# VHH binders against Trk system potassium uptake protein TrkA homolog 1 (trkA1), part 11

Target 1, 124 residues: Trk system potassium uptake protein TrkA homolog 1 (trkA1), of Methanosarcina mazei (p0cw17r1to124)
Amino acid sequence: MKAVIIGAGEVGYHIAKALSPKNDVVIIDKDEEAAKRADELDVLVIEGNGANAEILSRVLQNADLLVAVTGVDEVNIVACMTAKLIMKNKNGWKDTKTIARVSNPDYIDSPVTSRAQVGVDLMI
Short names: E, the ipSAE of ESMFold2; O, the ipSAE of OpenDDE; V2, 0.75 times the mean of E and O plus 0.25 times the DockQ between their complexes.

## First folded at step 9 (VHH; framework vhh_8emy_2)

Design y3 (from x3 with R53K; at its last look DockQ between E and O 0.83; V2 from the best seeds 0.77)
Fold by ESMFold2, look of step 9:
Structure y3 (fold): chain B 124 residues (1-124), chain A 124 residues (1-124)
Amino acid sequence: as target 1 above (124 residues)
Amino acid sequence: QVQLQESGGGLVQPGSSLRLSCAASGFTFSSYQMHWVRQAPGKGPEWVSSISKSGGSTLYADSVKGRFSISRDNPSKTLYLQMNSLRPEDSAVYYCAKGYYTFDSSGYGYFDYRGQGTQVTVSS
């Protein structure tokens, strides 16, 4: 399978490490030190903003899974939203499943806006 | 001393194929992800393709997807780019690069070292 990980902090790094022996993995973090640490793994590393649409367009081809686990809820949500928009415009691409880490209860407890409306298939 | 030496370019007709090579020395080749980038006259550098340490993960720019194939042979410390169905817009100097990709507005990013490049010219 192909997995794209947004965020190379503690959570993202260990997800990438666990997946890398048997899977195609790309990991993205805007922080230079996090990118350097992730570079020890057998994965593709991109230093950059994981919510950036140009970056996402490069990495989502044939992706089964997008996991956004930065420390910033807004980045995680925007990355998933942008990914769904990109996939919507691409014929023949897989339906990438989007997972976002969201810790701010203001984003979780809104009855007006569900996670599906913002492009997040699973919120953790 | 880290060295990267590109070869295999030439002058070809549209629709032709070329195979580029990048010979690496002075570092543990298998420990680094590798990339191809290209630069046409009067334009900024353009990322073309990336490959993970083992070759298990690859990425391609939209402009080359389906036509180009990146590969590596770690025992011989060599990176390859198979270029099929060449077009005039593929004309550029092609460089290989070591280390993870840093996204920026130029698309060229930070690379540990680069060689002299190899010229690819596609003209009718």
Scores: ipSAE 0.644, ipTM 0.820, lowest interface PAE 1.2, mean pLDDT 86
Fold by OpenDDE, look of step 9:
Order: sequence, then structure tokens, then C-alpha cells
Structure y3 (fold): chain B 124 residues (1-124), chain A 124 residues (1-124)
Amino acid sequence: as target 1 above (124 residues)
Amino acid sequence: QVQLQESGGGLVQPGSSLRLSCAASGFTFSSYQMHWVRQAPGKGPEWVSSISKSGGSTLYADSVKGRFSISRDNPSKTLYLQMNSLRPEDSAVYYCAKGYYTFDSSGYGYFDYRGQGTQVTVSS
């Protein structure tokens, strides 16, 4: 499978490490040191904003999974939203399952809309 | 010293195929993800394709997806780009690049090092 991981912190790094031996893995982080550490793995590393539509457009082709696990809830949510929007405009691409790490009760307890409407298949 | 030397470019007709090579030296080739980028006259640099250290993960720009194939031979320290179904708009100088992909709002990526490039011209 192909997995796109947003955030190369503790969680993202270990997800990438676990998946990389048998999967196609891309990991994105805007922090230089995080990207550098991720580059120790046998994965493709991009230093940049994981919610950036241009970056996501380049990596999401045939992606089975997008896991957004940065320390910023908004980035994780926007990354998932953007990914779903991109998929709608790309013919022949797989439907990418989106997972977002969200900790802020403002987004969990009283969201403006459902997760599905936002483009998040699973919140963790 | 790091060296990347591209070869295999030339003048070809539309619909034809071409195989580019990049000979790497001066660093541990298998320890780095590698990339192809291109630049056409009057245009900015365009990312074309990326490949992980072992070759298990690959990425392609939408403009070349399904037509181009990136590969590598770590023992010989060589990166390849197989280009099929070439189009006039594929005409450009093609560069081999080393290191993880740094992407900012400029629209193109930055790399540790790139070669001097090889000219590809597609014309009837």
C-alpha cells in the first residue's frame, strides 16, 4: 500500500518506520530537524507544510492512506480536507482514507459539521 | 566531492522513448533519496520524479505519470529515468538531484545538490 504521513514527530516517525519495510511511504514535516530525522528511514521525505495543496497533489496519487499526526489539530484537519478535495478533482486516483489526530475539544465535542463532511474518515 | 552526471538526452520524435542516466559519486548513493527535475526554456524548474533509498517508494508529477518511470541501481550508483510516449512539452534540460525534498511557497523543490543536466528535445 501507499501511505502519506503528515508530521514526523514521535507518532509520525514511528508510523513511518513501521510501514516502510513493506509499503510505499511519504512523510511530510515543515520542521527541518524533524525532516532530517525522518530521512534516516527508507521513505520519501518532504520538508514542507503538510496542509499545502501543492505538496499534497504531488504525493496523494494512488495513496491508500493519509495520516495527519502533527502537533497542530488545524493542520491535521486541513490536510485531510485538502486531500479529499484533491481526490475529487483527480480522475483515476484511489480513494484515500484520511486519519487526523485531534485533541482540542472545540473540534471534537462541538464541531461545525460531521467528520465525514470535513473530509476526516477517522479521528484519533 | 559530490558529483552527479546526467546523460542520455537528445533529439527525438513525439511518441518515442528515451532513457536518462545519472552517475553519482562522492557520497554514499544508497543513503539518499534521489530525484529528477527539469527546466524548459522560459519556465521555472519543474519536479518530475522521486525515488526512495531502496527504490521501494516512487513519486511522479501528474504531467509524466504513466509515461515516465524512475529507478535506481545502488551497486553501480546510477539513477535512471525511462521516458515513454514523449511529447513536445517534455522538452527541457533534465537534472538529477540528491537529498530530501524541501518545498516552500515558491512552487518548486530544493535539494542538496543537482547535476549539470542533459538536454531532451522532442520535436517532429
Scores: ipSAE 0.852, ipTM 0.922, lowest interface PAE 0.5, mean pLDDT 94
ESMFold2 (binder alone), look of step 9: mean pLDDT 81; pTM 0.817

Design y4 (at its last look DockQ between E and O 0.88; V2 from the best seeds 0.75)
Fold by OpenDDE, look of step 9:
Structure y4 (fold): chain B 124 residues (1-124), chain A 122 residues (1-122)
Amino acid sequence: as target 1 above (124 residues)
Amino acid sequence: QVQLQESGGGLVQPGSSLRLSCAASGFTFSSYQMHWVRQAPGKGPEWVSSISRSGGSTLYADSVKGRFSISRDNPSKTLYLQMNSLRPEDSAVYYCAKGYYTFDSSGYFDYRGQGTQVTVSS
């Protein structure tokens, strides 16, 4: 499968490491040092904002999974949302499952809408 | 010292095919993801394609998807770009580049070669 991982911190790095031997893996992080660390893995590394629509549009084709696990809830949510929006505008692309790490109760307990409507298939 | 030398460019007609090569030396080729970028006259650099260390992961710009194919041979330290169904708008200097991709207006890489000219014209 193809997996896009947003955030090359502790969680994202280990997800990428686990998936890379048998999967197509792209990892995105805005932090230079995180990107450099991730570059030791057999993956494609992009240094940039994982919520950036242009970056996402370049990597999402045929992606089975997008996992947004940065330390910033908003980035993870926006990345998933943006990914779903991009997918809607691209004919013939796979439906990418989106996973967002979210810890802020403001987004979990009393959201303005459902996770699915925001573009998050799974919240962890 | 790091060296990247592109070859295989030339003048071809629309619909034709070319295969570009990039000979790498001065570093452990198999330890780095590699890329192709291009620059047309009067335009900024454009990312074309990327490939992971082992070749298991590849990416393509929308403009070349379905037509171009990136590959690598680690034992010979060579990167390839198979270009099919060429179009006039594919005309550019093509560069191979080393390292991870930094997303900015110019597309930053650790190192790139001197490039090879590709011209698609009737």
Scores: ipSAE 0.788, ipTM 0.903, lowest interface PAE 0.6, mean pLDDT 93
Fold by ESMFold2, look of step 9:
Structure y4 (fold): chain B 124 residues (1-124), chain A 122 residues (1-122)
Amino acid sequence: as target 1 above (124 residues)
Amino acid sequence: QVQLQESGGGLVQPGSSLRLSCAASGFTFSSYQMHWVRQAPGKGPEWVSSISRSGGSTLYADSVKGRFSISRDNPSKTLYLQMNSLRPEDSAVYYCAKGYYTFDSSGYFDYRGQGTQVTVSS
């Protein structure tokens, strides 16, 4: 399994650590200190903006999951949306499942709003 | 003292294969992710491939996916790049690099060797 994790804070770091023994893992964080800490794990680390389309294009090849767990809801949602747009334009790529951590109640799925239409398969 | 020494380049015809090696010393090789980057004359550095500490995670540039394969042998402190179906656009000096990738510093990593020339012509 290949997993791409956006955000190397507490949540992302521990997801990456748990997955790395059995899986292909890439973790992305724009913060230098977070990237340095994640570099201790048996994963690939990229220091950069996880919603950046060029970064996502590099890491989503053959990816099964994208898990966006930065502290910024908008980055998490945009990363998932951008990932789905990239996959739509790439023949032969997997349909990567997108998961976003969303804390702000105004952005969470409800009877009248759904983030699946903008590329978030699951909110956590 | 970190040292990286690339080898295995040469002049080859289109469609050929080459295997590059990167001999590492002066650091705990198995503790670092490693990369291949390349630089053609008059162009900026181009990231080619990355590999995690154990070799369990790999990434490839779109331009080389399906043709190149990165690997490592931690006991011998050696990084490899198997290059198949070589094209003239693959001509460059190839460098191995140590440490994680910073996106906005394309091609530059904490440490690089002298490089090995790959020329695909005729």
Scores: ipSAE 0.626, ipTM 0.827, lowest interface PAE 1.4, mean pLDDT 87
ESMFold2 (binder alone), look of step 9: mean pLDDT 82; pTM 0.834

## First folded at step 10 (VHH; framework vhh_8emy_2)

Design z1 (from y2 with R53K; at its last fold request DockQ between E and O 0.96; V2 from the best seeds 0.86)
Fold by ESMFold2, fold request of step 17:
Structure z1 (fold): chain B 124 residues (1-124), chain A 124 residues (1-124)
Amino acid sequence: as target 1 above (124 residues)
Amino acid sequence: QVQLQESGGGLVQPGSSLRLSCAASGFTFSSYQMHWVRQAPGKGPEWVSSISKSGGSTLYADSVKGRFSISRDNPSKTLYLQMNSLRPEDSAVYYCAKGYWTFDSSGYGYFDYRGQGTQVTVSS
């Protein structure tokens, strides 16, 4: 499978490490130190903003999974939303599953609200 | 001291294939992600493809996906780009680059180092 991880902090690093032996993995973090640390893994590393549409358009082709796990809820949600918008405009690309880490209770899905309409398939 | 030497370019007709090579020395080749970048006359650099340390993870620009294949042979310290179904718009000087991809705050993507280049010209 192909997975795109946004955020190379504690959670993202360990997801990438666990997936890398058997999977195609790209990990993205805007922080230079985090990118350098992720570069120890056998994955593709990009130092940049994971919610940036130009970066996402380069990594999402044929991706099965996008996992946004930065420390900033808004970046995680926007990355998933942007990914779905990119895929909507691309012929023949997979419908990548999007997962966002969201800590703020006010953003979390409930019976009366769903982020699926804005591109987040699963919140964690 | 770090040296990258591209080769394998040439003048070919549309629909042809070429295999580019990048011979590396002066660094631990197997410890770095590698990339191909191309630059056509009068245009800025265009990222083409990336490959992880072991070759287990790859990325391709949308314009070349399905036609180009990146690979590496770590024992011989050589990076490759197999280019099939060449089109006139693929004409450029092709460079290899080492290290993870960095995007600056202006949105420009840079690599820490790249080689001298090999010319590919696709003309009827």
Scores: ipSAE 0.763, ipTM 0.892, lowest interface PAE 0.8, mean pLDDT 88
Fold by OpenDDE, fold request of step 17:
Structure z1 (fold): chain B 124 residues (1-124), chain A 124 residues (1-124)
Amino acid sequence: as target 1 above (124 residues)
Amino acid sequence: QVQLQESGGGLVQPGSSLRLSCAASGFTFSSYQMHWVRQAPGKGPEWVSSISKSGGSTLYADSVKGRFSISRDNPSKTLYLQMNSLRPEDSAVYYCAKGYWTFDSSGYGYFDYRGQGTQVTVSS
């Protein structure tokens, strides 16, 4: 499968490491040091904003999974949302399952709408 | 010093195929992600394809997906781009590039180093 990982921190790095031997993996982080560390793995590394639509549009084609696990809840949510929006505008692209790491109770307990409506298939 | 030398370009008719090669030297080829980018007259650089260190992960621009195939031979330190079903809009100078993909705050993507390029012209 193809997986896109947003955030190359501790969690993202290890997810990428675990998936890379048998999967197509792209990992995105805006932090140079995190990107450099991720580059130690046998994956495709992009240094940039993982919630940026231009970047995501280049990597999401035929992606099975997008896992947004940066340390910023908003970035993770926006990345998932952006991914879903991109997919809606791209004919022929398969559905990408989106996972967002969210810690803020404001987003978990009092969401503006359902997770699915926002573009988050799974919140962790 | 780092050297990337592209070859295989030429003048071909629409629907034809070309195979580009990039000979790498001056660095540990197998330790780096590699990429193809192209630039047509009057246009900015366009990313074409990326490949991870081992070749296990690949990416393609939408414009070339299904027609182009990126591959690498680490023992010979060579990067390849198989271009099938060529179109006039594929006409450009094609560059081999080294390193992970970096995007600046303006959304411009760049790499560590790129070669001198090889001209590909698709015309009837």
Scores: ipSAE 0.897, ipTM 0.940, lowest interface PAE 0.5, mean pLDDT 95
ESMFold2, look of step 10: ipSAE 0.749; ipTM 0.887
ESMFold2 (binder alone), look of step 10: mean pLDDT 81; pTM 0.814
OpenDDE, look of step 10: ipSAE 0.887; ipTM 0.933
ESMFold2, fold request of step 17: ipSAE 0.713, 0.739; ipTM 0.868, 0.881
ESMFold2 (binder alone), fold request of step 17: mean pLDDT 80, 79, 80; pTM 0.805, 0.800, 0.807
OpenDDE, fold request of step 17: ipSAE 0.877, 0.896; ipTM 0.930, 0.938

Design z2 (from y4 with Y101W; at its last look DockQ between E and O 0.91; V2 from the best seeds 0.78)
Fold by OpenDDE, look of step 10:
Structure z2 (fold): chain B 124 residues (1-124), chain A 122 residues (1-122)
Amino acid sequence: as target 1 above (124 residues)
Amino acid sequence: QVQLQESGGGLVQPGSSLRLSCAASGFTFSSYQMHWVRQAPGKGPEWVSSISRSGGSTLYADSVKGRFSISRDNPSKTLYLQMNSLRPEDSAVYYCAKGYWTFDSSGYFDYRGQGTQVTVSS
C-alpha cells in the first residue's frame, strides 16, 4: 500500500520505519532536523508543511492511508481535511483513509461537527 | 565531490520513448533518495519523479503518471527515467537531483546535475 505520514517526530518516524519495508511511504515534516532524521529511512521525505495543499496534491495520488501525527492538533486536522478535499476534486483517485492525532479535548469532546465532516476518518 | 551526470536526451517524435540515465559519484548513492526534475524554456523547474534509496517507494507528477517510470541501480550508482508516450509538453532539460525534497519557493533539492535536453517535436 501507499502511506503518507505527516509529522516525522517520534510517532511518525516509527510509523514510517515500520511501514517502509513493505509499503510505499512518503513522510512530510516542516522541521529540518526531523526531515533529516527521517531521511535515514527507506522512504520519500519532504520538508514542508504537511497541511499544504500543493504538497499533498503531489503525494496523495493512489494513497491508501494518510496519518497526521504532528504535535499540533490543528495541523493534523487540517491535513486530513485538505486531503479529503483534494480527493474530491480529483477524478479517479482512490479514497484515502485519514488518521489524525488529536489531544485537545475541545476538538474531541465538544466538536463543532463530526470528525468525518472535517475529513478525519479516525482520531487517535 | 558530488557529481550527477545526466544522459539519454535527444530529439524524438511524439509518442516515442526515451530512457534517461544519471551517473552518480562522490557520495553513497544507495543512502539517498533521488529525483528527476525538468525545466522548459521560460518556465520554472518542475518536479517529475522521486525514488527512495532502495527503490521501494516512488512518486510521480500528475503530468507524467502512467507514462514515466523511475528506477535505480545502486551497485552501478545509476538513476533511470523511462519516458514513454512522449508529448511536446515534455520538452525540457531534465535534471537528476539528490536528497530529500525541500518544499519552498527557491527550489526542491540540495544538488542537481547539468541536465540533458529532451525535445519532443513532429
Scores: ipSAE 0.789, ipTM 0.903, lowest interface PAE 0.6, mean pLDDT 94
Fold by ESMFold2, look of step 10:
Structure z2 (fold): chain B 124 residues (1-124), chain A 122 residues (1-122)
Amino acid sequence: as target 1 above (124 residues)
Amino acid sequence: QVQLQESGGGLVQPGSSLRLSCAASGFTFSSYQMHWVRQAPGKGPEWVSSISRSGGSTLYADSVKGRFSISRDNPSKTLYLQMNSLRPEDSAVYYCAKGYWTFDSSGYFDYRGQGTQVTVSS
């Protein structure tokens, strides 16, 4: 499978490390120190904003999974939303499943808002 | 010191194939992800393809996907780019680059070699 991981902090690093032996993995973090740490893994590392549409367009072709696990809920949600918009505009691309780590309860599903409406298939 | 030596370019007709090579020295080749980047006259550098340290993960620019294939041979410290179905717009100097991709700087890839010229003429 191909997985794109947004955030190379503790959670993202460990997901990338677990997936890398048998999977195609790209990990993205805007922090230089996090990118340097992730570079020790057998993955592709990009230092940059994981919610940036230009970055996402380059990494999402043939991706099965996008996992956004930065420490910033808004970045995680925007990354998933942007990914769904990119895939909607690309013929023949698979429908990448999006997972966002969201810790603020104000962003979690409610009667008047839905994660699916903002492009997040699963919140964790 | 880090050295990268690109080769395999040339003048070819549209639809032709070429294989570029990048010979690496002065660093532990198998410990770094590698990239191909190209630059046409008067244009900024354009990312072409990336490969992880073992070769297990690859990325391609949309403009080359399905036509180009990146590979590496870690024992010989050599990076390759197989270019099929070449088009005039592929004409450029091709460089290999070492290390992870830093997206937001003008020099987001570390070029060390002279590059190899690919010219696709009509």
Scores: ipSAE 0.695, ipTM 0.859, lowest interface PAE 1.1, mean pLDDT 87
ESMFold2 (binder alone), look of step 10: mean pLDDT 81; pTM 0.824

Design z3 (from x2 with Y101W; at its last look DockQ between E and O 0.94; V2 from the best seeds 0.74)
Fold by OpenDDE, look of step 10:
Structure z3 (fold): chain B 124 residues (1-124), chain A 122 residues (1-122)
Amino acid sequence: as target 1 above (124 residues)
Amino acid sequence: QVQLQESGGGLVQPGSSLRLSCAASGFTFSSYQMHWVRQAPGKGPEWVSSISRSGGSTLYADSVKGRFSISRDNPSKTLYLQMNSLRPEDSAVYYCAKGYWTFSGTGYFDYRGQGTQVTVSS
């Protein structure tokens, strides 16, 4: 499978490490040091904003999974939203499952809309 | 010293194929993801393809998807780009690049070679 991981912190790094032996893995992080650490893995590393549509457009083709696990809830949510929007505009692209790490109760307990409507298939 | 030397470019007709090679030296080749980028006259650099250390992960620009194939041979420290169904718009200098991708518009790589010219014309 192909997995796109947003955030190369503790969680993202270990997800990438676990998936990389048997999967196609891309990991994105805006932090240079985090990107450098991730570069030790057998993955493709991009230093940049994981919610950036240009970056996501380049990596999402045929992606089975997008896991947004940065330390910023809004980035994780926007990344998932952007990914779903990109896929809607691309004919013939695989439906990518989106997972967002969200810790703020404001987004979990009092959401403005359903998770699915904002492009998040699963919140963790 | 890090060295990347591209070869295999040339003048070909539309629909033809070329295979580019990149000979790497001066670093542990198998420890780095590698990339192909290209630059046409009057245009900025364009990312073409990327491959992970072992080759297990690959990426392609939409413009070359289905036509180009990136591969590597770590024992010989060589990166390859198989280009099929070439088009005039593929004409550019093709560069081999080392390292992870820093996105700043067109992106940045740690190091790239001198490039090899690919010209597709009828």
Scores: ipSAE 0.738, ipTM 0.887, lowest interface PAE 0.6, mean pLDDT 93
Fold by ESMFold2, look of step 10:
Structure z3 (fold): chain B 124 residues (1-124), chain A 122 residues (1-122)
Amino acid sequence: as target 1 above (124 residues)
Amino acid sequence: QVQLQESGGGLVQPGSSLRLSCAASGFTFSSYQMHWVRQAPGKGPEWVSSISRSGGSTLYADSVKGRFSISRDNPSKTLYLQMNSLRPEDSAVYYCAKGYWTFSGTGYFDYRGQGTQVTVSS
């Protein structure tokens, strides 16, 4: 499978490490030190903003999964929203499953009632 | 210290195939992601493809997906780009690049070689 991970902090790094032996993995972080650490894994690393539409459009081809696990809830939600919008405009691309870490209870919406509207298939 | 030597370019007709090679030295080749980037006259550099350390992860620009295939042979320290169904718009100098991608709007890479010219013309 192909997975795109946004955020190379503790959570993202460990997800990438666990997936990399048998899967196609891309990990994205805007922080130089996080990107350097992730570069030690057998994955593709991009230093950049994971909610950037140009970056997402380049990495989402044939992606099965997008996991947004930065420390910033808004970035995680926007990355998933942007990914779904990109996929709507691309013929033949998979409908990538989107997962966002959202820690702030004020931002948590019922995933069943509004997940399509937000573009996040699962919040954690 | 780091040296990348591209080869395999040439003048070909539309629909042809070419295989580019990039010979690496001066670093532990198997420890780095590698990329292909191309630059046509009068245009900025364009990212083409990327490959992870082991070759298990690859990415392609939309303009080349399905026609180009990136690969690597870590024992021989060589990166490859198989280019099929070549079109005139593929004409450019092709460079290989070392290290992870630092995005700044256009996608720049350090550690480029001198490049190899691909010209697709009737």
Scores: ipSAE 0.617, ipTM 0.826, lowest interface PAE 1.4, mean pLDDT 86
ESMFold2 (binder alone), look of step 10: mean pLDDT 82; pTM 0.838

Design z4 (at its last look DockQ between E and O 0.94; V2 from the best seeds 0.83)
Fold by OpenDDE, look of step 10:
Order: structure tokens, then C-alpha cells, then sequence
Structure z4 (fold): chain B 124 residues (1-124), chain A 121 residues (1-121)
């Protein structure tokens, strides 16, 4: 399968490491040091904003999974939302399952809308 | 010293195929993801394709997807770009590049001198 990982911190790095032997893996992080560390893995690394629509448009084609696990809830949510919007606008693209790490109770307990409407299939 | 030398470019007609090569030296080739980028006259650099260390992961720009194929041979330290169904808009200098992609700057760790590809009837 193809997986796109947003965030190359502790969680993202280990997810990438676990998936890379048998999967197509792209990992995105805006932090230079995190990107450098991720570059030791057998994956494709992009240093940049994982919620950037241009970056996501370049990597999401045929992606089975997007895992947004940065330390910023808003980035993770926006990344998932952006991914779903991109897929809707691209004919013939498969549906990508989106996972967002979210810690803020404001987004979990009192959301403005459902996760699905925001483009998050699973919150962790 | 890091060196990347592209070859295989030329003048071809639309619909034709070319295979570009990039000979790498001066670094551990198998330890780096590699890329192809191109630049047409009067335009900025355009990312074309990327490949992971082992070749297990690949990416393509929408403009070339289905027509171009990136591959690598780590023992010979060579990167390849198979270009099929070439179009006039594919005309550019093609560069191979080393390292991960810094998106905001369009930066790669290092790139070669490039090889000219011209598609014209």
C-alpha cells in the first residue's frame, strides 16, 4: 500500500519505519531536523508543511492512508481535511483513509461538526 | 566530491521515447533518495519524479504520470528516467538530484549539470 505520513516526530518516524519495508511511504515534516532524521529511512521525505495543498496534491495519488501525527492538532486536522478535498476534486483517485492525532478536548468533546465532515476518518 | 552526470537527452519527435541516465559518484548512492527535475526556457524548475533508497517508493508529477518511469540500480550507482509518449511540453533540461526535498525553496541537496531533451515535430 501507499502511506503518507504527516509529522516525522517520534510517532511519525516509527510509523514510517514500520511501514517502509513493504509499503510505499512518503513522510512530510516542516522541521529540518525531523526531516533529516527521517531521511535515514527507506522512504521519500519532504521538508514542508504537511497541510499544504500543493504538497499533498503531489503525494496523495493512489495513497491508501494518510496519517497526520504532528504535535499540532490543527495541522493534523487541516491535513486530513485538505486531503479529502483534493481527492474529491481529482477524478479517478482512490479514497484515502485519514487518521489525525488530536489531543485538545475542544476538538474531541465539543466539535463544531462530525469528524467525517472535517475529513478525519479516525482520531487518535 | 559529489557528482551527478546526466545523459541520454536529445531531439526526438512527439510520441517517441527516451531513457535518461544519471551516473552518481562521490557519495553512498544507495543511502539517498533521488529525483528528476526539469527546467524549460523561461520557466522555473519543475519536479518530475522521486525514488526512495531501495526503489520501493516512487512519486511522479501529474504531468508525467503514466508516461515516465523512474528507476535505479544501486550497484552501478545509476538513476534512470524512462520517458514514453513524449510531448513538446516535455522539452527541458533534465537534472538528477540527491537528497530529500525542501519544498519551500525547491531545494535538493545536490543536482547535476543536466541533459537537454527537445521534443519537436
Amino acid sequence: as target 1 above (124 residues)
Amino acid sequence: QVQLQESGGGLVQPGSSLRLSCAASGFTFSSYQMHWVRQAPGKGPEWVSSISRSGGSTLYADSVKGRFSISRDNPSKTLYLQMNSLRPEDSAVYYCAKGYWTFDSGYFDYRGQGTQVTVSS
Scores: ipSAE 0.845, ipTM 0.918, lowest interface PAE 0.5, mean pLDDT 94
Fold by ESMFold2, look of step 10:
Structure z4 (fold): chain B 124 residues (1-124), chain A 121 residues (1-121)
Amino acid sequence: as target 1 above (124 residues)
Amino acid sequence: QVQLQESGGGLVQPGSSLRLSCAASGFTFSSYQMHWVRQAPGKGPEWVSSISRSGGSTLYADSVKGRFSISRDNPSKTLYLQMNSLRPEDSAVYYCAKGYWTFDSGYFDYRGQGTQVTVSS
């Protein structure tokens, strides 16, 4: 299994640590200190914006999961949306499952929107 | 004193294979992710591939995926790049680099002279 984790805070770090023994893991965080901590794990670390389409294009190939767990809801949602758009536009790429951490209830309480419409397969 | 020494390049025809090596010394090789980066004349550095410290995680540039394979042997402190189905566009000096990727800076910590790969008919 290949997992891409956006956010190397406590949640992302521990997901990466749990997955790394038997899985292909890439973790992304724009914060230098968080990236340095994640570099202690047996994973690939990229210091950068996890919603950046160029970064996502490089890491999502053959990915089974994208888990966006930064402290910023908008980054998590945009990363998942961008990932789905990239996968739609790339030949031979599998449909990566997207999970976003969303703390603000205003993003999920709408009569006209669902998480599927914004490219998030699961909100946590 | 970090040292990286690349080898295995050469002049080959399109469709050929080469295996590049990167011999590392002066640091704990098994503690770092490693990368291959290439630079063609008149162009900036281009990231090619990355590998995690144990080799369990890898990434490839779209231009080389399916043709190149990155690997490492931690006991011998050596990084490898197997290059198959070589094309003229792969012609470049190839460097290995250590440490995680800082995307916005474009910085890769490479120190060797590189190894020249030239693909010509």
Scores: ipSAE 0.746, ipTM 0.884, lowest interface PAE 0.8, mean pLDDT 89
ESMFold2 (binder alone), look of step 10: mean pLDDT 82; pTM 0.825

